# Ledger of designs, part 7: VH-VL binders against f1miw6

Target 1, 251 residues: f1miw6
Amino acid sequence: MPHFAKPLLRNIITRNLFNSIKKKQCLQYLQTLRTLQYDGFTTVYFGETDIPESLVTGEDFSDGYYMPTPTWCVVHAGGSQGWVPWKYRMFLRDELCIKQEDNLFFEFCDVVKKAYGKCAIVVKERRRQDATRPKEGKETEAQAHVPSVVNLTSVTCCPEVAKSYGHKLLTLPSPYNYLNPLDSAWSSLKWFIINNRKEFCLQSVDGVYSYQYILFSDLISKGIERINLSKWRTITTKVRRWENYYLGKLS

## First folded at step 17 (VH-VL)

Design i2
Fold by OpenDDE, look of step 18:
Structure i2 (fold): chain C 251 residues (1-251), chain A 122 residues (1-122), chain B 107 residues (1-107)
Amino acid sequence: as target 1 above (251 residues)
Amino acid sequence: QVQLVESGGTLVQPGGSLRLSCAASGFTFSYYWMTWVRQAPGKGLEWVANIKQDGSETYYVDSVRGRFTISRDNAKNSLFLQMNSLRPEDTAVYFCARVFSDYGYESAFDIWGQGTLVTVSS
Amino acid sequence: QSVLTQPPSVSVAPGKTARITCGGDNIGDKYVHWYQQKPGQAPILVVYYDSDRPSGIPERFSGSNSGNTATLTISRVEAGDEADYYCQVWDYSSHYVFGGGTKVTVL
């Protein structure tokens, strides 16, 4: 009967080990971030958010036909100085349109260099769905493998590109995504969309048919603009406090 | 219309099991974290459990850990709470709620069901 | 586990301002959400992210959060504002925590 205790213990150990590794990664991230900040790097958070059209339209698909609505991806960046003075991009997530704009990250790096000088560019760690079970073997020192490339859905972020502009690319570990103020900004944008979408609706009558059009671009633009410098400061201040908490707890 | 409808609340004996269901409509269910919140009679709100969009992450209040299991079926727009080893202290109205936004942390619960009453009594 | 402390009750005259406090250690470092619950009803979100309002919530509902205290302010209180109010935070352990609730009575 002793055999059944092993899998649960293994799962607990693996979870604990995973948690330990992730904690170390978080600490390393935070230490690196602080070092860069002390070295005069401006921290900017670069990322994307998905906005399904259903979020915008408010369409009730209650009739059981889940028609996958198109999903828009918004790419932007921000930090303690507000939104980066870079024009945000919107992409339709269509299997056909995932044109990785290889040049977008170059453009971004140039803009932030001009605006802020040297930057610590923070991106979220993409959960490789295919992260196969760590093969049991080598305790390879969790060297913070700065991934050679961080692929956003629409943008490829290359550390070497960042470096060529004098920037540093940092990856935020996935369990600590709440340390990314950009997520709070995206949440605010999404709240704005849900709460204000009716104001961006145009009605048109063509004969017997009434059409409702949503000014999607205007809605997004206004939502982004709503997140002013004061809001960014609040968001980043809260994140900084959390960072300090973890630095103290994990050191 | 965006709606959550809980079901499955009933009288159960201590040590018994019960499964609650929540049917979601009017929104892309798979896009959101979902949560259960309970309220004992004449008491305040207590968070019970959260579940990520794909079900890969679940979180529980300590008092229900190991006894309750939150799960979801995105194809059926349904949220579930399997409750085992029920105790009198688990007597409450159980609310299903949507966590805004898609990130699932630090977010408010913007849509609530009307709740379903679970009574655990000998 | 973060403990959020609310006064059990607040009484306010019609047309006056009600203030409901939510105390917690370093609560100002967290986002606070507020819910209104009337008897026999589900909670309704009235303030989110400290100070933002959902669509349909009157402007007379406002929130603030600093230091160790978050406050829900209801200006020009109406009889319809009589309800239980709950503050909520997300903690670092991936848990949500509610305050004990405050019963607002309109006199």
Scores: ipSAE 0.495, ipTM 0.811, lowest interface PAE 1.3, mean pLDDT 87
Fold by ESMFold2, fold request of step 22:
Parts: structure tokens; C-alpha cells; sequence
Structure i2 (fold): chain C 251 residues (1-251), chain A 122 residues (1-122), chain B 107 residues (1-107)
């Protein structure tokens, strides 16, 4: 029978190795980002957020039967210069299939090139849905590795497309997602939704029931508009200070 | 109507165990990180633990690490706190709260339950 | 680990302005949230992200955050504003931290 102390020690050693690898990846990411910024690349954060329909409608799901709710995906980008002047996209997610739109990233790279010149395009690392196994063995290696293709759930981000426009595609390591200012922008959008959704509904009454209709696209558009340049500068300034904090702690 | 209702608080002896429950209604429970916050009698608020939407990530204040376990059952819209090796210092009203964010950091707690009292004394 | 320092109490006359401070090293780099708690009740969020208000919170509640100090300001204070007020942040080590609380007394 395995000695109880051996499983606990093995878990501690495995956890320390995993943490060391992720800290090194974060430091490498930050050093690369600073080098690109020094070399005149404009930093642009490209990403997506999920908005469940229930957040917009306010509908109660208190019955004992769990059902998946429809979820919308918003794809956009921003940085210290505000939202990129690019038409954001909205998709309805479908649990039966995950759709990806390769032309979207090509269009995005063209737009940011025209707006800002060469860009450091930062995307969050997305874990595959089947990666649920704990990393308890010694099979993980402590080396830097950048995937050749980075996929959002709805969009494929190809490094070669970025390079063809003079951009550099960077992946933010997943344990450090709080270094992505888009998360603060997305949270502000969701606060706007919950605070204002009643003001974006139309009521329709038939003989027995009263129905409400949500001007969903208008709600999202107004929420994005409320995150103006001043808000973006606040968000990116806080993220930069966090980056400096971690550069000091990890160096 | 959004609601959180805690239950399970009672008197326990030092070294004992207790499980708290929190029932959620009126919102999509599985969309949110959830948290426990406690308040000792006459004292301030102290964050205890939080848990990711799918339960795969948990975080704890240092004083309870290794003794408390936060968990959730999204099919039942329920949050739990298993408390082991209880100490007199764990005596508090325990609140469950909703973390208003996808990713569980930098967030406010926008919806709170009324709390359940845990008393640890001999 | 972060430490948030609040004054234990603040007294204010009705109709005047109460200012409640939350001190912390470089707290201006973090988002500060504020909660109101009346005796025997759960806390209620009154300000989030330094200066924003949830729906239903009066405009006389406002917040600011810069340098080492975040401030909750309650203008035109009413008797119903008597409560304990807590600031809260997320620290760099994945922990949430509350200030010690400030009792606001309306004279």
C-alpha cells in the first residue's frame, strides 16, 4: 500500500514545479511585451467575453431542473488608446458546435495596422475543454513554449497573419489573466448590463400575458460606448502597475 | 428576485466539524464565482474562501487553509463550506456572497445572504 | 498580504458630508469596493470599482481612489446612513481583504 506521506510529498513537489513553470512563463511574457513596447509596437488586447442571456433578461432560473442558457459572445479589442476603431462582433454560442471565423482576425490585423501601425497583439491563453487531468507527474517541462496557433472559442488567431501585417502575437499565460485589461472592461460592461437592462426593454401585452423584449444589441453597444478613453487609460494604468509589481517580484 | 440563504450554523465543540450550505435562487448560479465571508461577534468582515464557476479552483484565507473546504453543486444551485478542526477563533456569522465577475478577482460581492451563526466553544 | 486601515469612527451632523478613508500602500493601483452594514444585517454594496454605484444606491454616495488612500463620501447625510462601512480589495496573492470598518454616527 502506498505510504500516505509519499502522495503528499509528491503533490507538493509537483505543485512547486508547476508554479515555477508558470511564473517563468509570466516573466518571459512581460519581458517580451516590454521589449516590443520599447521597439515602438502599440499594445492591443484582443479577446472575447461571454454574456449569458439571463444576465440581459434578468429571468429567474430557480426551478430544480438545470438547463443550459443561451450565451452570447462579444469579440473586441482595446488598449491605452481606447477601443480599437473596429466593428466588434457578437456571436450566439452553440453547445453542439464551436464556430471559428478565420477571416475576422485577418480583418482585425488590417484595421489595427492602419490605425496604429505595428502592434503587439495580446490574447489570453485558452485551455482546451478536455484538459481536466491534474498535473501530478513529472512529465511537465520547465521550458518556454509558444503555440503556433492561438484560438479563441469563436476566432482563430494565427501568428503568421499577424506577422504578415508587421504585428507580433503574444499569449498571456492563463494563471495571470488579471494582467489583461480587457477583463476589467468586460466587467464594466456587465455592470452596465445589470444596472441598465430594465431601461432597454419594450413591453408587449397580449390578452393573458405581458411580454418584455430586450433591445440587446443597443444595450451592448451603449455599454461598450460607456467605457470611454478615460476609463481605458485608468484600466491600462492599473494593469501596467501590476505588471511592474510582478516584474519586481519575479525578477 | 435574487436570493442567497445560508443554513447549518450551530454550536460545536473545539476540534469538531460542521458543514454550511447556501441556497441560491433568481440568477444563473453557474455563471458566478461564489464566496464565504465571516464576521466574528462585534468584529469586522473577513474573507474566508472563494470558488470558481465549475469548482475547479478554490482559494482560502491562510487561517483556514487545510481545515475548510469550499464546494458547490451547480445542479442544485448550492454552495457549501465544510469546516473541520474548528477553533474558538472560527466563531462568527458566516455569509455566502456572489462574486460579480467571470474570473473571481478584483471583484465586488454584490449579493449577500443573511448569514448563519457558528459558535465554537467547549 | 495587504492591510487596509480605516478610522474606527466618524461623526457627522445631518445634512453634512461624511468622508470615510481606507488606507493602504499603493491602494490606487487596486479597485476598491465599499459596503454598508447596519446592525444585525448583511452588508450591502454601495460603491464598486472605486467610484461606481450599483443600481438603487443614491448619488450622494460617491468614491475616489488615488495614491495610498481611497475615500467613500456621503453627501447630505441622513439618519438612515448610520452604519458600519467597509472597504475591500483583491490583493496580489489571490486573496480578498476588508478594512477594519468605520462606524458612522449621525449626530
Amino acid sequence: as target 1 above (251 residues)
Amino acid sequence: QVQLVESGGTLVQPGGSLRLSCAASGFTFSYYWMTWVRQAPGKGLEWVANIKQDGSETYYVDSVRGRFTISRDNAKNSLFLQMNSLRPEDTAVYFCARVFSDYGYESAFDIWGQGTLVTVSS
Amino acid sequence: QSVLTQPPSVSVAPGKTARITCGGDNIGDKYVHWYQQKPGQAPILVVYYDSDRPSGIPERFSGSNSGNTATLTISRVEAGDEADYYCQVWDYSSHYVFGGGTKVTVL
Scores: ipSAE 0.640, ipTM 0.846, lowest interface PAE 2.0, mean pLDDT 82
Fold by OpenDDE, fold request of step 22:
Structure i2 (fold): chain C 251 residues (1-251), chain A 122 residues (1-122), chain B 107 residues (1-107)
Amino acid sequence: as target 1 above (251 residues)
Amino acid sequence: QVQLVESGGTLVQPGGSLRLSCAASGFTFSYYWMTWVRQAPGKGLEWVANIKQDGSETYYVDSVRGRFTISRDNAKNSLFLQMNSLRPEDTAVYFCARVFSDYGYESAFDIWGQGTLVTVSS
Amino acid sequence: QSVLTQPPSVSVAPGKTARITCGGDNIGDKYVHWYQQKPGQAPILVVYYDSDRPSGIPERFSGSNSGNTATLTISRVEAGDEADYYCQVWDYSSHYVFGGGTKVTVL
């Protein structure tokens, strides 16, 4: 059984506890999330994970030359109800191919509306790499951070789009990424890939050359399917325990 | 083939400084957390430090905190350990290792180098 | 900081089963990893996440973790299994912690 991350959350909490701003953001996130849950919103975590092809192929470069392999971005969503009844998407992270499917988030919002009604859609805060410059601290008043547009690599999550479907878009603060059950799901998927990739390999011999083909789509699909509702419930229960811990500690 | 190769281990006097390097090959270096583990002569394994893929997070064992700095250059597939204020108790074989999960927490080290010997002696 | 306790040595006859224990407070709530190290060599991961095996590790190697004790089991021990074995965890202080190691001797 893919070991879902045991309480990984305890270790991350100790270091990030020192940033008062991030703590406040976490508290606000958690309070908002709880309010929405009480108001009958279904919590859905929407996100992406990167899968380099080398992870799938097993990185057996016979010739010792590591060539950078393409990276695939998998986009999906889940929560206490399991995976959403929306087909996951795969994008090649190449400078040439990031066709931002502008409509993907619309499609997603429609599907979850039909499936669950009103949803609290949770996405990870994208660490802006550019935040190296300490902008001089104008103490701008903690205006309720209107969820800004969250740009995933392949998908733009727009609060207005979410709202148009009756949903609420929430951003999970970056130091608290362990409160996202998708991370556990992605870890499970990656472990499945690493440990089972050989079963999805086809060998073809052409003369003196042997070729290995990986059924990549089947590998990913099977890895996703392996994370069943029971596993999701376990993961989300663990996350909920940590949420409660932080609500108690930060209140 | 997936490989890690440590270098830079030498004899150094107490209070001295040394920089260890680890060259990675055969895998997407930037995808993984990396770590240093040391082993004193005739002793067990001791974790020293780890670093996130983008270098944004670093962790240290208490005995080296403030003296050692872990860093990485993903463009060069290289991991580094800057060691300052070296002590005799820092004498050990230093191993570079790959953390097998991309999340870095509660993960095992699946690939190890052969290690490089650091000797701190007067 | 979590302390992991291992027996200093385990002796086993060829073809028999060796059990190496790793004790720690609430270690069952943590993931335990196991490494094999032969003299003059780098450690090799033999069990991860309590009971999973890396590719290439024989099925003779198995792990369990419950309560305050994790156990590495080596069935049908071979001469080549003579080595030092280390358990490892990630603790809540954001540290990796190794056990003291167990020398397995094949008699």
Scores: ipSAE 0.218, ipTM 0.693, lowest interface PAE 2.5, mean pLDDT 86

Design i2
Fold by ESMFold2, fold request of step 22:
Structure i2 (fold): chain C 251 residues (1-251), chain A 122 residues (1-122), chain B 107 residues (1-107)
Amino acid sequence: as target 1 above (251 residues)
Amino acid sequence: QVQLVESGGTLVQPGGSLRLSCAASGFTFSYYWMTWVRQAPGKGLEWVANIKQDGSETYYVDSVRGRFTISRDNAKNSLFLQMNSLRPEDTAVYFCARVFSDYGYESAFDIWGQGTLVTVSS
Amino acid sequence: QSVLTQPPSVSVAPGKTARITCGGDNIGDKYVHWYQQKPGQAPILVVYYDSDRPSGIPERFSGSNSGNTATLTISRVEAGDEADYYCQVWDYSSHYVFGGGTKVTVL
């Protein structure tokens, strides 16, 4: 008996139910976001991206016995007003890259309050990957989803901290990450890195790590500046049109 | 140098099966989504399939869904396309390409292989 | 699934400007990428995100995208620019879509 046919049908049915739940979550997210925007909240997208050192150096360590290259994490925020006037943060993802997470999000909430007043702070939902859970348990978890603290890998985004500054913290459902304009900003930064990294390969006058860190930080800073207000307005305008499309389709 | 090399294209009878391979070198393969794009002789480009960095998400054009399976082996820096129930309209050069973004959407394909020809005839 | 419409061919004299259009409903809401393909070769990305160029692509290549039309512009056309050109988007159904292609002939 071909047991392959029964597992395939079960997987298709399970996937359809999961996708239906995620569509409802996206619709609720969009409706909440529009209500907050109508109520005068400034929308700010807060997030992070990973930049492997190999993207900066162009070196290939895929020889089969090398470990992956070090990865840097960049944390920043922006919206239709451009980048938030907050110094982005850059961490090495090893044990040395983790800072005091409460202080960082607290500082961020204070800065955006002073810059914009009350904000709708949007972060991406981390995709839940729990291989130890049964698939039926995963469906139950999705249906009975309990609101939780939103976590970036490098910082914890606490709803109570946001609320204490008059902000509202929103989570963008993971299947709809293309509704996050930060992803386009991060992609533009990575394009800048790969297009300009040779410009930052000057002869070192210090130790190799000091030289590379200095040029890497300058490369990132220049890449962020390249994503100016005009670019941000293009990005957020395109995202808003996608949002309108899905509000019409999902509702 | 950054390189993608496809292999496995050949002449196949209608209804047959074929597995294409793509070997990647010169970049961190596991960082990128990967894609297959095909081009029928004398025709334009058609996107076929997309796969996430860890292989956990796959997407297909409607005409191949259920017949083709995209997969990857990050330890071997390899991308694959298993093609079943082949039809004459699947005749094309199949290109392997890198998706320049770790998000897998709204992205350009910045690195392409030279392609491998699949012919479904007779 | 969206449909991207390109003219089948464009003829242009050397030193003049070629304009290649890519039509689609609300294509200005999407990022458009452009590829050059010469016979028997793989495509090469020449414009990404509507108007940006990868390193190594001459400034003669530029792009714009608004409303229902994206345009690839090749100024000061050279004989080496003779190729097929394709536009590409990611559409609302989560598919990547290519235009039908435009053969640019340099006469």
Scores: ipSAE 0.652, ipTM 0.852, lowest interface PAE 1.9, mean pLDDT 82
Fold by ESMFold2, look of step 18:
Formats: C-alpha cells, sequence, structure tokens
Structure i2 (fold): chain C 251 residues (1-251), chain A 122 residues (1-122), chain B 107 residues (1-107)
C-alpha cells in the first residue's frame, strides 16, 4: 500500500531536500574556488550595482511620484589586491539597456589577464535563475563542457570568453550572496554618496537649483577610490573566514 | 525630505489582530529592503521582520513567526505588518526602518520612523 | 540565534572617554553597527561597518571590532551624549540581532 504522507510533512521533506541541494552547490563553488586559488588563479569579483538618481540628488517627493527617478548601473571588479586597474563603467538603466555593449566582458578579460594572469572571475548567480526556479538535476553527473551564460543587466559574461583568456568563470550561488565582497564595496560607495553629495554640487545662476548640478562622475570616482587596498583586504578577509566556516560545516 | 511614518498602533486584547502601516517618502522605496524593529517599554531594541525590495523574501524573529506577516506595496510606498494572535509580550513601540543597502544583509538601518505604540492588555 | 552582550550601564565624567562593549562569539567576522537612542526618540545610526561614521556624527565617536568584542568609543564626552547605545549585527541565519543596550550616564 502506498505511503500517503500528509501535505505538511511532504512539504517539510521537500524543503529539506532543496536546502541540501543548495548546500551542495555552495560546497561545490567553494571547492572549485579553492582549487583554482591553489593552482595560481587570482580571484576577481566582477559585478554591478544600481544607483538611483534620488540617492545622488536627494530629491524629496513628499506625496509620491512627481518626476521620473532614473537609475544608473555601475560595473566594476575587485578582490584582495584592490580594484582591478580597469575603468569602471556606468550605464543609464532603461528597458533597452540589457544588450547595449557586447564587447565589455572581452575587454575586461583582457585587462585582468594582463594585470594578474589567470583569474577566477566570480559573478553572482542571476536571481531569476536561482531565487525563483530550481535547477535540480542539472548538476547530476555531467562535468564536461556545460554551456551557460551569466548575465548582468548591462553585461553578458560568457564562460567560453573567459576560458579563451585562460580564466575560469564561477557563479556564486544565490543563497550565499553574502560571500560576495563586492556587496560590501557597493554599500561603502553608497554611504560615500549620501555623506558627500552636497560637496559635489554646482550653483545655478539664480541659485534656485543650487543642488541640482552634482558632478556625478567625480562623486562616483572619488567613492571608488575611498575603497582602497586596506579596505578591500578587510572585506575579503571577513568573506574568507565565512568561506572557511562553510567549508568545514558543509563538507 | 526622507521620512518614514508609522500608524495603526492601539490597545488590543490578547488574541486580537492589528495591522501596522508605514508610509515612506523622499526616497526610492522599491530600491530598499525594509524592516520592523520593536521596543517593549523600558526594554531594548528587538528586530522583528525584514522584507526584500520586491516582497519575494521575508524573514522573522522566531517569537513572531506564523503570527506576523510583513508585506509591502511599492506602488503606494507603503510597508505593512499584519499581527495576529497578539500576546502581552508583543506590547511595544514598533519602528519602521530602512535597510541601507540593496542586498539586505550585513546592513545598518539608517532611517527610522518615530514608532507606533501597540499595547496588548486585557 | 546569536546573542550580543552589552554592559547595562557606563558612567563617565564630562570630557572623559566612554567605552561601550558588545560581546559575541567571533563577532570580529561580522560587521557591527551602533545606534544612539534618547528617551522618546527613534534610534540614530552613529557607527556602521565596525568603524565608519555617517555624515553629521562627530569624530569623537569611533568603533573597533576584533575577536569576540566590538567597542564603541566616545571621547571627550558631552552631556548630549547621554543616551542608550545598541550594537547590531546580521547573523548568517538571516536574522538581525541587537545587543541589550548600554545606558551611558554623564555625571
Amino acid sequence: as target 1 above (251 residues)
Amino acid sequence: QVQLVESGGTLVQPGGSLRLSCAASGFTFSYYWMTWVRQAPGKGLEWVANIKQDGSETYYVDSVRGRFTISRDNAKNSLFLQMNSLRPEDTAVYFCARVFSDYGYESAFDIWGQGTLVTVSS
Amino acid sequence: QSVLTQPPSVSVAPGKTARITCGGDNIGDKYVHWYQQKPGQAPILVVYYDSDRPSGIPERFSGSNSGNTATLTISRVEAGDEADYYCQVWDYSSHYVFGGGTKVTVL
């Protein structure tokens, strides 16, 4: 006779299996990362953040929408050696921005190859692929060539492009996004923005819009520079301790 | 000006229900995770619940799990806390706060409302 | 769930230094944030990411975090520094945790 498990018990069992799969993905990520580090790959975290213009301008809409608030996307990379010596990119985010520049990842791979040699390039797993749809069974046995593309909203990251430069592209599993030191760097940039935006204002001729002319590019570049090598070492050291904790716990 | 204004706190009998609201203004509400923090009279701060920008992830302190529901309406710049099966231990000032980062972990709470008092008593 | 231990009170004379501790297992691996709260008011963030200050917080406020102890240091204390102070972390169980609070009294 078949086992007629109650719906609640069946749901609990299913959730436990899902959590086990996610822990396995994290363990696989960490083991791969450590292997690459042992083999002389430099770890580089590549990613993006959104900066709404309201964070920069300080616009105050007391009862709701009055004027559109555009959002900027900043793309950069860094690691325990500091920011990559590569000019970060800024894009105005809109409905058509996803396919604006196809060659950016090629250029990035060339720059980090020249700066560091072979790199383990880490990007966050795209939330739509991880957070909302399960990928069980896709990692069962095959370790051969697996075609996958990791997309930022402004950049397409192709594993084959990375491989052609001698790099390895890794995806950080979604449930463990706090193992991405770029998130701490991005938060530090945003703190710099709110703490210093008034110092980057220009006065209008009549003074009516004295805080409307923020030198946005200068503000961002100064904020990036404030996240110096010492700050990057602190951020990556904390992340490494969490990584070691999970390697011991999950193995 | 960046502002958070809570409302809905009142006297409720044990076992009752209450919904708190928080109206946000002066910033892009949908960009931030939001949180509720409570403080019982004469006591310290206790984190209650957290919600992701799009509402797809919610987290609760153990003492309220299953009784409280955090939600948001980004079109109305509003955060909510539905409180069911209220207990005397839930008596507190409830603060709405903004999580300063777009990723919702390891973050500070940089903007707070002034709070709304919930009293659960016979 | 993590537990953050703070002394219930600290007394300090004006012009002197107050040190407020926040104890937790391996708290040095986490970012610690500190809040000031005066009676009848909402908390105000005074230190974030262990040691950074928001705009408008004077240099008298500083923070450190290593091992099992984070410390908020208020040098040259003023009467206006009299308040409750809370430390706060995020734990990997997806919970935010506050310390019990420390009342700073300026004699």
Scores: ipSAE 0.615, ipTM 0.828, lowest interface PAE 2.1, mean pLDDT 82

## First folded at step 18 (VH-VL)

Design o4
Fold by OpenDDE, look of step 19:
Structure o4 (fold): chain C 251 residues (1-251), chain A 122 residues (1-122), chain B 107 residues (1-107)
Amino acid sequence: as target 1 above (251 residues)
Amino acid sequence: QVQLVESGGTLVQPGGSLRLSCAASGFTFSYYWMTWVRQAPGKGLEWVANIKQDGSETYYVDSVRGRFTISRDNAKNSLFLQMNSLRPEDTAVYFCARVFSDYGYESAFDIWGQGTLVTVSS
Amino acid sequence: QSVLTQPPSVSVAPGKTARITCGGDNIGDKYVHWYQQKPGQAPILVVYYDSDRPSGIPERFSGSNSGNTATLTISRVEAGDEADYYCQVWDYSGHYVFGGGTKVTVL
């Protein structure tokens, strides 16, 4: 009688296996990162964050009509040296067309080459939304396929492009996103937005109607500027200490 | 106005079950991680559980693991805590709170409800 | 689970400075948040990310975090500052941890 391992055990085993695989990926990431750092690569983190307008306006959608508010995507990069001397980009996510600026990653690679020389560019692993369907298929040996292309929501990051500029593209495994200092920076930015939005509000009166405008670009710009070099050093120091911790723990 | 309102706290016998609810208003509920924090009478704050925006990730304090289930309904702007196999040590005011930011990592709880009292007693 | 240690109580005279410590192993590697809680009320965030203040929190509230100790400093203490204060961290495993709380009494 084939002992049908109870579905619960299968789920636990799969979760444990998944965790083991992700730990190994984290170790590989960290080892590679350290190797590149020793080889004189400057570590830069390239990423994006979503800012819904509702986060800024504070509109109460309690009346059940969830009107999706426009969402802005901010793309930028930073590291131990602060923000990369590159103009951050803002994109409006409309339901239809995330305009993928195909050239944005090229521009970024050129800028960091000029600023820092050879770089280890770290990006987040894109959660494949489609991975929820367990395709039953073949146990192909998970060769650590360095993804040929890492897509951000708005930007396509290609390892070959990075290489052409003398850079290395690294993907941070998703369970370890807290090892990306950009998340802390973005969180700080969002705190600033929420707490200071009133200071960026203009009131206009047109006849009988009163309008309130939020200077969103100024708000974002000021929020980004607030993450100064000292703050970046603090963030990256914390991340580095955790990297060291995991290198020791997972080795 | 941004608000969280807890409900469902009552007297229950040891081994019993209870479901807490938290109604969110004044913000985009689906954008945030949510959490439950409890406070036993005359004691400090204890984190209980948190849940990701889409419900795909949940975390629990060890003392409630396997007994409590955190869940959410984003369409109803509601957070839930299903509590099973309740113990006297689970007696506490249970607070619903919003986790800032959308990343959920190393974040603070910036909005709190007033709490709902759960009493587990024979 | 990382244990955060707070003094059980701090007494301070009006107009003076209160310092509340939160001890933990390598707590300086984490972000520390601070909450104020008055009797019968929900906690209020007063400091986040070690040293930042939410809107509406007075400048008298400040935070620092280094080594094994985070500190909440309340300058020019007022009677209204009498409350329980809690430090909180994320433990990098998906869990949050609170300190034991410190009762601040304004003498």
Scores: ipSAE 0.660, ipTM 0.859, lowest interface PAE 1.2, mean pLDDT 88
Fold by ESMFold2, look of step 18:
Structure o4 (fold): chain C 251 residues (1-251), chain A 122 residues (1-122), chain B 107 residues (1-107)
Amino acid sequence: as target 1 above (251 residues)
Amino acid sequence: QVQLVESGGTLVQPGGSLRLSCAASGFTFSYYWMTWVRQAPGKGLEWVANIKQDGSETYYVDSVRGRFTISRDNAKNSLFLQMNSLRPEDTAVYFCARVFSDYGYESAFDIWGQGTLVTVSS
Amino acid sequence: QSVLTQPPSVSVAPGKTARITCGGDNIGDKYVHWYQQKPGQAPILVVYYDSDRPSGIPERFSGSNSGNTATLTISRVEAGDEADYYCQVWDYSGHYVFGGGTKVTVL
């Protein structure tokens, strides 16, 4: 039974080393964030979420023949000051290569500079699309290669662009995604969508996609508005308490 | 129609194995984390296991770790629970449920199946 | 791992208000969700994120969460509200946790 024990033990040791590295990265992230906050940087969380059209329409995909519906990608940012005063962006996933705006992150950095001054811009860590899971060798490495730019599916977040506006770009290390208040905001938006979609659903023979686009945009806009400053302060207060817990636990 | 339908619950001897299935329809299955929750006869709800959208992360209550395996097949809109080394204490109705968000923390379970009964008895 | 404490039962007259508590250390730091379950049925979500309601849940269901106690409040209780009620959190250790349940009886 020794051959079963050796491969299992190596996997456990590899996983434990990887977790130890991620714990150190989380501690470094939190210490850096606290330092920037004390130095007068405003914390802003920048991110995206996908909203499949079926969440709005409730269409059943279990039929033997189906037509895939669009998935919308919403890009926005917020923090303890509420949503950034920047018009959120909404993209069709199927149109991403044609309609992706080249200057989105530049524009965002300029807007938050004007609104808040210097910012600590936090984005979630992610891996490339061609890696569905780590290769066997990657589980043993002390630290995976982190790209010089951080790519959302729709936006390139370049640290040098942030720096040129006086900002600092921070990456929230996985698996500590629990420390991202924007995920709570996205979930609140999706709850609003499913609870209110009946009031926004209209269909006509001639207006299928144009009506759906208008309805989705209005629904998204209303959902964003419902997450007001008071709600943002509740979300960020709960995240700060999680941060304090992990600072104590990981120190 | 958003629906979850469990199957595979039956009577099994202690130490035996059983695989539960959950068929999903009416929503984009691959968008959601999924979960199993169980309820012993006359008892309360107990969370059992959670799985990420792509299956790459799984989490278990301590009492089932190493014995149960949660998995999913997004092409078939199906969730599974492989249960090994079953004990009388595992006797329960097993529900599958949808985790409502694109992430697996601080979330509610908004859609539930009707459950499937697993009985572990000599 | 968190422990959530609920009273085993609550009795309430029709038209009155039922209050169901869920106790836990610093539960106010967590989002609390509430489920209704009738005998032989699956649970249904009645309150999420402390105080929000899913579509189809009447306004007389409300929630609050502060300090060490979360509360589900059912105003103008009807006979159809007779059920077991569970609170649920995601705790600091990364696990989902349910309370023990409260049987609400409508006299």
Scores: ipSAE 0.395, ipTM 0.726, lowest interface PAE 3.8, mean pLDDT 80

